VH-VL binders against q9y8q3. Designs and how they scored, part 2

Target 1, 263 residues: q9y8q3
Amino acid sequence: MRRIGLEALERVLYPVIPVVVTAEHQGRVGGMLAAWWMQASFTPPILAVAIAPERYTYKLVRESGVFAFNLLDFKLVDKAPFLGDVSERLLPGKIREAGLNIVRGEVLGAPLIAEASAAVELELVDVVEAGDHDVFLGEAKAVYTVDDFRGGMWSLETYRPLMYLGRTRRPGPVYRVYLTPRGWERREIEFAGGKLKPLAEKRVRLISRVEEAVKASSSREEAVDAVRRILSEEGLDPSDAEYLVEDALRRAKSYRRRGQSSS
Key: E = the ipSAE of ESMFold2; O = the ipSAE of OpenDDE; V2 = 0.75 times the mean of E and O plus 0.25 times the DockQ between their complexes.

## First folded at step 1 (VH-VL)

Design a06 (framework fv_axatilimab; at its last look DockQ between E and O 0.34; V2 from the best seeds 0.00; counts 0 for: pae E 7.8 > 2)
Fold by OpenDDE, look of step 2:
Structure a06 (fold): chain C 263 residues (1-263), chain A 127 residues (1-127), chain B 107 residues (1-107)
Amino acid sequence: as target 1 above (263 residues)
Amino acid sequence: EVTLKESGPALVKPTQTLTLTCTFSGFSLSTSGMGVGWIRQPPGKALEWLANIYWDDDKYYNPSLKNRLTISKDTSKNQVVLTMTNMDPVDTATYYCARMGEYYDILTGYYDAFDIWGQGTMVTVSS
Amino acid sequence: DIQMTQSPSSLSASVGDRVTITCLASQGISNYLAWYQQKPGKAPKLLIYAASTLQSGVPSRFSGSGSGTDYTLTISSLQPEDFATYYCQQYNSYPLTFGGGTKVEIK
């Protein structure tokens, strides 16, 4: 082995099987594709996932204390960009717009993706600030699977795990690379392509305005007020201001630019 | 203010290795999205891209020269180094380093246009 | 590799003239195109990126247009300081490639 730069760490860890994190607050259901998750405890059964404050799902989980992990079959790979690129903040009912349906978990009533191959209802037990992301710890309260899970094991004859290999670094179009073990079938899907374009542009504009407002402010309070005004002008929920400001501050501190998060 | 400056020998003998250093200020290669590239221009001729390096140490080379080129960075010194082996008189050119990554678009990623250039350094390969 | 064919290689124009330079890519480059201006003894200067976005500080008389494989740089009214060589460059994919250049000379 040879030593390489720490900047390559994220990519060294690929491939991963991402989960769709779903949550609901005050009737607003949202979800996001997350690559940075793990099982954190066996007894009690606890799962963990890293989420950035800019993600609307961050707010939903924080506010509700209930969330779910959903595992998708590779057949749903085309839905992955929608879940990653579009914010529920800007598109109410994002999951449904992606062509996915919501069903309620039997224990916590967590929103689950009906088409998922597996789902886990989680009760939030802790949030740890790691850096530009927070790690959400949830205790599993219920697990659901399709028939592909038999006798305590996935049948890979029918189940096609969705694996994420990362984002390309081409100077032009950026693609996300997905794989499944069967034949190593590969899909490259353009980042924010097609019908996602207008929504992605809107997101970029909003984040840019937030960053400018934060930069122009002399205090966190002033920044939050400024962002509240921006959100109001945009017809969005002003209560999101504190999360967006937090995200902008963390990204600035970590030298990260918009759209660089893989979670 | 963003600035880049090329440094290295003005004269190189055939078969020798050229080492050029790009020293920059006003930005950091620790910043996500940032990159630095090398471009050369023979006298009276068009521009030719040589190599790029990004903040995450991802590297790209001109295929026609790939075996002769090595690009590296020292983030702490704000430097990018380009080495080119087996120099030939045909490699006589002005060599530029330039910045990439200033512009970001969620739809396309990074705009890898070269927005800021060094003044260039003339390298002559001759016996 | 994507070849960039720039035309014309040179042109003569007068102050006040409308100048058009074309860049043709051998394949679609999805607006990942930049235009540079270079004066003798100087480094290139970025004028336009993303095919049509004007770089900060660049006069509005410069504009870029096009899509797919065909792109154009236009100077609406040529000024004395605009006499230079112009280059297009694609950054759709590696290797990055430049056009052959267009020298705009005084008539």
Scores: ipSAE 0.037, ipTM 0.620, lowest interface PAE 3.5, mean pLDDT 90
Fold by ESMFold2-Fast, scan of step 1:
Structure a06 (fold): chain C 263 residues (1-263), chain A 127 residues (1-127), chain B 107 residues (1-107)
Amino acid sequence: as target 1 above (263 residues)
Amino acid sequence: EVTLKESGPALVKPTQTLTLTCTFSGFSLSTSGMGVGWIRQPPGKALEWLANIYWDDDKYYNPSLKNRLTISKDTSKNQVVLTMTNMDPVDTATYYCARMGEYYDILTGYYDAFDIWGQGTMVTVSS
Amino acid sequence: DIQMTQSPSSLSASVGDRVTITCLASQGISNYLAWYQQKPGKAPKLLIYAASTLQSGVPSRFSGSGSGTDYTLTISSLQPEDFATYYCQQYNSYPLTFGGGTKVEIK
């Protein structure tokens, strides 16, 4: 082995089996594809997942105190862009738009993806600050699966794990790479491409309008009011104005890190 | 506040190897999303991209230059080095290093526009 | 490789004129297009990225538009400091490629 720079750490940590984190607050169900998770305790059963504070799902988990992990079969790989590449803010109901259905967990009423191969209901125990992400600790209260676990483990005939290898590196469109142990099927899925391209174009227009409104404003409050008007004109939720002003101020500093799925 | 400056020989003989150093301040190549590229411009001609290096040590080269190029970084010194072998009079140009960032947004992907450029260093290839 | 063709290669204009420069890509570049301004003896300066997003500090008289393969840089009212050579650049795929440049000269 050779020693390499710490900047390569993220590349070394893939492939992984990502989870889809789902949560609901005030009638809005959202979710994100997350690669950085683990089981932290068996007794009591505790799962951990790292979520950036800017993510919409971060808000849903914090406000509700209830969330879920969902494991997807590779047959659902074409749904991954809806779960990882777009925010609920831009595509309300993105889980249903992907053609996925929500069912309620029996113990906590957590939103679960009906098409998932397994799901876990989690009650939020703690949120631990850790650099640019916070670690959410959830106690497992119920588990659901499509397998009978004959012999104590998954049947790979009923579950082909969706695995995330990372992203290709090209200027312009970002491609996420997914694979499965059965057959080493590799697929590069264009970031916000195909059916999602109109939303990418809408995002570019929205960013430009928001940045100009922020630039023209003499105060944060004035900027929020201007952005609220822009959101209404674009058919978006005006209550997201404060978040978008903050996002625009962050972008004005220069470049943003390439990150995990969702926002 | 952010600055880049190229350094290297002003005169190179045909067949020799050119080594150029880009020294920068005001940002770090340890920062996720950051990169530095090299671009050249022959007198009176258009800009030509040569090579990019990013924070994660990913490297990209212009394939027209037939493996003549090597790009490397020293993050602790805030330096990026470009080496070009077998120099020819046609390689006479002003060589620029420039900062780029991988601007990653959930819907837009990333972009590699060159936002801040060094002043350039003129390299003449002549016997 | 994606070829970037700029037109015109040069133009003469007066202060106050509306100037339009076109950039044509040999294949679709999905708005991954930047515009640069270069004054004699100086390094290029970024004006616009993502086809239409103005770089911080760039005057509002500069604007970019287009989609697919066809892109345009517009200067709504030319100022004395705008006489320069302008370059487009695609960053949709490697290798990164620049247009041939458009020289904007005083009449």
Scores: ipSAE 0.011, ipTM 0.542, lowest interface PAE 8.7, mean pLDDT 86
Fold by ESMFold2, look of step 2:
Structure a06 (fold): chain C 263 residues (1-263), chain A 127 residues (1-127), chain B 107 residues (1-107)
Amino acid sequence: as target 1 above (263 residues)
Amino acid sequence: EVTLKESGPALVKPTQTLTLTCTFSGFSLSTSGMGVGWIRQPPGKALEWLANIYWDDDKYYNPSLKNRLTISKDTSKNQVVLTMTNMDPVDTATYYCARMGEYYDILTGYYDAFDIWGQGTMVTVSS
Amino acid sequence: DIQMTQSPSSLSASVGDRVTITCLASQGISNYLAWYQQKPGKAPKLLIYAASTLQSGVPSRFSGSGSGTDYTLTISSLQPEDFATYYCQQYNSYPLTFGGGTKVEIK
């Protein structure tokens, strides 16, 4: 074995089967493709997922206390950019724009993706800080599946698991890489390609403006006020300001930024 | 601060294997996103990309050279080595090593703009 | 492979002139484009990356523009030190490819 740099850590831990985390608050439904999840307990049945404060889904889960995990078949891989590369904040109705439909769970009323191969309704139990992400612990209250799940396990004759391998590290556009073990089919999908590129650019610019405002502020309250003004100027919900400020403060402690000194 | 220097033979006979070493300082290939490439330029002609190697040992080669190229690195010595087999007089050129830029952007990825170049080494292939 | 076509292959200009050099890609390269300057006997020097971003230390008289397949390097007021050969290079996909070069000469 040889030692490698920590910057490669996430690639070593892939592939994974990501889930789409869906949630709703005050009539807005959002979702995000999340690779960093796990099963945490059998009794009670608890699942965990890491979410950064900048994610719109973070706000939705935090405010509502109800969310869902959705497992997607590989046939839906082309919809991944809508779920993972753009924000509901900047593309209202992104799940509908992806051509996906929301239905309600029977137990918690959680928003579920109708086209999912399986879904789990979750009630938020706890949130644990883990650096630049929080770990959301949810107790499973219901599970749903399509007919492909028969005999106590998936039929790989019909179900193609969607696995995520990470981002490309070669020159040119960034691609997210996906795989399904049935037939060993592999897809590379351009990050925020086509019509999504302007939305991803807007997200990057917004995050940069937030970071600059936070750096220029002498207190958290000043930073929140400055970010509220930015959100208002952009036609966005000013109530997002505290989440964006928290995210920027946590990322200032990150060791992943190029040229960042450590002490 | 950042420098690269090419070394190797100035004269190579046809069919021989060329070995070039790029020795660099001011950066490390243990740093995520870092890469070194090789580019050649025949006298009076345009630049031609040959190969890249990255911090994680990813390697890319110009396919027009039909597997004649091998690139490797020794991160502890700050060296990258290029070998090119079956040399021909048309391979006469100045050979450069160069660093890829340090910047990563979620939309644009790593920049394969070569921001610091070595001085180049002239290799003549003659019988 | 993405072919890069530069035009003109050479041009003559006087100090103070506005000079434009074009670079056409055989398919879209989404602004993954660099411009280099090379003087005789010297290694190339990076001027511009990401189609329009000036490299640190490059004078503001240099600018890059374009999108899709069409890209342009502009020197707003040519200086004596700008007489050189200029190359574009795409980094949208492998293999990395350079344009044929544009030699800018004194008139």
Scores: ipSAE 0.013, ipTM 0.562, lowest interface PAE 7.8, mean pLDDT 87
ESMFold2 (binder alone), look of step 2: mean pLDDT 90; pTM 0.937

Design a07 (framework fv_axatilimab)
Fold by ESMFold2-Fast, scan of step 1:
Structure a07 (fold): chain C 263 residues (1-263), chain A 124 residues (1-124), chain B 107 residues (1-107)
Amino acid sequence: as target 1 above (263 residues)
Amino acid sequence: EVTLKESGPALVKPTQTLTLTCTFSGFSLSTSGVGVGWIRQPPGKALEWLANIYWDDDKYYNPSLKNRLTISKDTSKNQVVLTMTNMDPVDTATYYCAHLEWSGYDYYYGMDVWGQGTMVTVSS
Amino acid sequence: DIQMTQSPSSLSASVGDRVTITCLASQDISNYLAWYQQKPGKAPKLLIYAASTLQSGVPSRFSGSGSGTDYTLTISSLQPEDFATYYCQQYNSYPLTFGGGTKVEIK
């Protein structure tokens, strides 16, 4: 690798799957295409997105405290200019002008794009100042999707993700480049298969013992001591006990949250 | 200091392929934002843009030349090569290569440094 | 293709004169316009890019203005070294296109 100027940072961070952020305040619905987003927490489920203060959607999220993320299929790529390149201030009703429809989420009443492949209702928990953008943190309260995730992942028969590669920076007009991979190269890699299978089986047995020890313990110190003993009996390094206790506690919290909505 | 110099045959027969080389110094075609273009000028006539190549190997051609053009780069030699097939007397011109650059802020600095030009005459 | 119509094709002027050269684009080029100076037997020299931004080292007597489809190069007080042919060039879309040139001759 070679070192290049910091002005290239934005380009280095593409391609990404952008989200369409939608929000409503006092009957005015707006939305924008955002490339700078992430999941920030699993428990509670928190998503983050960077929004510039001059964006109309910034105002809507701030004032309503409710917003949504929408994931689009590549078949809607022609709608991207309406969502990313035009402000609601200059074209009121731009989502409708793009030929898209708004439906209301069942939990928060957030405006969702009916044509989206997935959508998440978010309740605003914090806004963090970060240079020329602010980071909006939203707790997920409901998720909607065209896929049932029976295989544990998206069916690429039902979802072709819209991906954003960046902007051209050459003589002539600036073009935004969108893509979806042509032909999916998919590999299924057996988790700890083959020669690693005995280690995977040992890990499953170890984790079961650790989880039971953590459940039976009244304190973190008691759990660490119990796990340290288990590691010694398994011929492993007892100094790893704190790591395994932390891992078990995280799993326990995730399990207890399953199927539960925060009231 | 950025410098460019064109080289190639001074005389080409009709129907032959022209190959021109632009050799440069003071910049690298692996540097983000940088490109090299080719422009020609028939005697007493206006400038005509032919092709551009950029640091990421992206290429643009003048469609008026009906796909007669091929542009390529050799970053290790600091060279850009233009080929043009089926030469005709109307292709007689001075051929220039030029440096161009885009900044991270989308400022285009024009074709700011040009080679001296090389005269190509197409004659039997 | 965007056609660039440059006028006049030639003009005669004296040292100290104000010279104005115009470029008309066949469609809106959003200020993506450069101006070049070419002296006989020499390669073109970039004077102005983005319609109005002077290239480093270009004398302040040169200025560019305009928007949309209509652009102007002005030389406020012509000097002996300014007798040359001037070209406008749009870079709003490929193919890049040049005007026909304006030859500035001594009176």
Scores: ipSAE 0.000, ipTM 0.434, lowest interface PAE 13.6, mean pLDDT 85

Design a08 (framework fv_axatilimab)
Fold by ESMFold2-Fast, scan of step 1:
Structure a08 (fold): chain C 263 residues (1-263), chain A 122 residues (1-122), chain B 107 residues (1-107)
Amino acid sequence: as target 1 above (263 residues)
Amino acid sequence: EVTLKESGPALVKPTQTLTLTCTFSGFSLSTSGVGVGWIRQPPGKALEWLANIYWDDDKYYNPSLKNRLTISKDTSKNQVVLTMTNMDPVDTATYYCARSYWSGYPYYFDYWGQGTMVTVSS
Amino acid sequence: DIQMTQSPSSLSASVGDRVTITCLASQDISNYLAWYQQKPGKAPKLLIYDASNLETGVPSRFSGSGSGTDYTLTISSLQPEDFATYYCQQYDNLPLTFGGGTKVEIK
């Protein structure tokens, strides 16, 4: 590998599957195509997306506290410029103008794109400042999809994910490049198989021992000392003890909080 | 060590087709993000980019010469071939091949061949 | 096409001098600029990429700076082996284009 300029960072991080963020405030529905997003937590389920303060959708999410992620099939690639390159401020109703329909989510009433392959209703948890963008954290309250997931994953027979590769820098106009992996080479590799199986089993046993030690402890300090001993016995780095205890306590508190709420 | 070497005819008659071969070592065009380009330099003049080819067989041509240029590769032989049709005396130049990385777009050139002089004369 | 204009076209300098070569792009090239050194009868050698990053093995007396449309290559203390023609190259847009070159003659 060789080191290159930081101005190339964005290009190195493509391709990605973008999401369409939709939100509504005071009767006005808006949305944008976002490339910078992730799932941040499984329990509770939290998704994160970076939105620039200049975007109209930024205002809609912050003021309503409710938004949605929509995943598009490649058959809708011609809609991407309306969602990514045109502001709702300049083209009110750009989602409808693109030929897309809005339906209401059943839990939060979030605006969802009816033609999407999947959609998630999100309740805003926090907004974190990060340079020229802010990171919006939303807790997922409902998920909708066109696949039954009986095989445990998307069927590429029913879904061609829309992917974004970046912009071209060729003579004439600048172009956005979109692609789909349907029909590309696919390899299936056994999860934790072969040479990795003993290591995967050791990890499962380690985590169980850590969780049991944390449960048996009466203080954070006692838990850290117990886990530090476990790590030393297993030939692992005892400086990881604080992280493992924090993780176990966080999960325990999360389950307790959800159990107490029950609704 | 990365090395590139150009080969082809030293003399070409007007209207003929020029074929140049770049043979390289120390890297492979099976490696993602790697490419090879052709650049020429007429005597006493500036460098002029001609064409690039990349690991995935993606090709880029100078628009002013695109109708005359064909670039191809043979990954197993570590070779890139440039063909230029309808040669003219103004095409007299030293022709270089060079390695170029792709970072979402054609890049700069980090290693160059020694160059081969092509004279177009009757 | 993006036109790259280098100035001066030639210069004479003494060993130990600070030499500055300028490259002007006809439009914003967002630091996608490389500098090459070409000694008489030889192929160009990469010195600088992404406007300011020094290529491995290149002496620290070479440096690049600039942004937007205006870029410079500086040699802080000229050495006898620096007798050469220097070229800038933009890679912001196709076609890839080079400057006209600056010939550095050591007195």
Scores: ipSAE 0.000, ipTM 0.388, lowest interface PAE 18.1, mean pLDDT 83

Design a09 (framework fv_axatilimab)
Fold by ESMFold2-Fast, scan of step 1:
Structure a09 (fold): chain C 263 residues (1-263), chain A 123 residues (1-123), chain B 107 residues (1-107)
Amino acid sequence: as target 1 above (263 residues)
Amino acid sequence: EVTLKESGPALVKPTQTLTLTCTFSGFSLSTYGVGVGWIRQPPGKALEWLANIYWDDDKYYNPSLKNRLTISKDTSKNQVVLTMTNMDPVDTATYYCAHRYGSGSWYEYFDYWGQGTMVTVSS
Amino acid sequence: DIQMTQSPSSLSASVGDRVTITCLASQDISNYLAWYQQKPGKAPKLLIYDASNLETGVPSRFSGSGSGTDYTLTISSLQPEDFATYYCQQYDNLPYTFGGGTKVEIK
């Protein structure tokens, strides 16, 4: 093996099976495609997922204390851009816009994707700060699946796990690469392409405005107030302000720490 | 409004430890986004960053000098202290403390500087 | 470490002249660059931050431009009080590093 730059870490850790994290608070359902998750404990059963504070799903999990993991079949690969590339904040009802349906879990009432091959209801037990993300620890309370597991494992005749391989690095548009072990199928889907491009550009502009407001503020309270005004001007939910400010502060700290480590 | 002033010995002998104090007014180092740094300048040479301390007690050091530097703050006294061990004639310089404006963690430049204190390292 | 190369090391100019000073970073610093003015025996004074933003109270004759690795400080019409040494500083990565300075002298 050869040692390579630490910036390659994100590339080295793929492929993975991403989960769709879903949650609801005050009547608003949201979700996101997450690649950074794991099983953390068997007894009690605990799952972990890393979520950045700027994600709308972060707010939903934090405020509700209930969420779900959903495992998708490769047949739903074309839904991945709606779940991973655009925020619920900018496209309310994005799960429905993706052509997916929500059903309620039997134990916690967690929002589950009806078309998923498996889903787990999770009760939030802890949130651990880890650089520019927080690690959400959820205790599993119910599990749902399309397979009967008579062979002790998934039947790959009925389930083609959606796997994420990374992004292309070549001239032209950037593509996300998805695959499945059954049939060795590969799909390249343009990152924030087509009708999602304006929404991705709006997110970049929003984050830039938030960062400038944070930089111009003399206190956290002043920054939160400034970001609330930005959100109101953009027709967005001003209660998101604290999460966006927290995200901006953590990203700044993360860069300083990485710089110190590399020097 | 914002003022900073360095204090410490003008003469240090080789192998001794240097302790410099920055006393400031017009801001609090408990304020979100605020930091204070130390920068030195040998006679006729460029500026060299040494260390920063922030509102949340995060500390950063120049790696070339990290094993020799300690930075600390006393927010109740409006003071930041820099300690540098094993002084050498090459460390002869004017030492400045400087404010990082309270705009959050994204600004890493220095908007207000102390007058500087000259430290000569000689036997 | 990111090396900041400043040029020229010195220049001679007259009141009313347009002066340009350049700062070259050894890698892309994403506009995280500040410019300082230092008069003999005095502490540095911030002029420009984020490559092109003028600090409050700094005269409009000072301007910053550039991107990536190449940055410029411009004084559109040099005044007597502008004769000083100017330094650039990157804050993209630790350790923060300064240029070698440009001394602007009376012609």
Scores: ipSAE 0.000, ipTM 0.412, lowest interface PAE 15.2, mean pLDDT 86

Design a10 (framework fv_axatilimab)
Fold by ESMFold2-Fast, scan of step 1:
Structure a10 (fold): chain C 263 residues (1-263), chain A 121 residues (1-121), chain B 107 residues (1-107)
Amino acid sequence: as target 1 above (263 residues)
Amino acid sequence: EVTLKESGPALVKPTQTLTLTCTFSGFSLSTYGVGVGWIRQPPGKALEWLANIYWDDDKYYNPSLKNRLTISKDTSKNQVVLTMTNMDPVDTATYYCARIPYDSDYGMDVWGQGTMVTVSS
Amino acid sequence: DIQMTQSPSSLSASVGDRVTITCLASQSISSYLAWYQQKPGKAPKLLIYAASSLQSGVPSRFSGSGSGTDYTLTISSLQPEDFATYYCQQSYSTPYTFGGGTKVEIK
């Protein structure tokens, strides 16, 4: 082994099996693809997931106190980047726009993805601050699966997991990269694109407008005011403006090199 | 436009080997996740899957016919070939080739017109 | 092998009717299910993949639903061009298997 820069840490820790976090509050269902999750306790059973405060799913989990993890099979890989890249704030109902169906969990009424290979209903027990993300701790109350686990583990005949490898950083379109379950080769899907590109077009136009408004602003206050106007014109919630400005700034940092010093 | 077309003999005698060729256009079998499958349908009966071949040369066969089937591809010619040995009258069917647009997890989205193969003495 | 059972084997319907066709798998197939339409003398046409995803160019009156072992194809308002035989197919494990077919006939 040799030592490399900490800016590579994110890439070194892939591939991972991502989960789709789903939650609902006041009739609004939302979700996001999360790569940073773990099991945290056996007794009681507790799962952890890192969610950025700007995400709409963050708000849904915090306000409802109930959420779910959904494990997707590789056959749904074309939908995974859309769930990760499209904000619920800019495209209400994005899970249904992606062609996925929501069903209610039997114990907590959590929104579950009907097409998932497994789902877990979670009751929020704590939220822990951790830098630019917060760690949500949920106690598992119900588990659903397409396998009966007679062998003590998943049958790979029954479940072919998503294996997220990261994002491309080459000039041109951004691609999300997954390892295929056959031959361990790369499958690259364009940001908010691939087979879902027509469905994502409305969101792509809106995020471009928000990002351009943020870029054109000389202060954070000016950016928030500009984004609030865009949201009002689109019939969206103008109170989301501050979160969308933070999301746009976070995306700018994610696309550029982290090695630059601040002074 | 994506098209596939089957070619091969219309009549085969019992015990002979059948060779069918699928020639396609509008896509490449070098594309990630893409495959081509063979399916047959005896007159008045249900569809029966025979074999798949993928962009990475990975091959899958129906176990009931595995020892009789060979599937191969020539990516440069846009062709997939299926060979079936020891033909029997019960193998009389229309044989189709079809595109698998993504790693066999999805349906077969474009089919050839089919070629009728009759096995008779 | 996974056995796919379609119900009914045939049905008679009128233009404008809502038609439902059921497909039952002998074990869970995790939504690795496609639906095909076949007209006499023609190759099958893909209608639905991944249990519920509508193939491009297929009319919105066709829809698929289900999970685990139980799947349904629905035609919300039957049109004259919809009289055909319909097949379900699982691609969850080899050998990939088809249902026996459901013939939709004019009443």
Scores: ipSAE 0.000, ipTM 0.389, lowest interface PAE 18.1, mean pLDDT 84

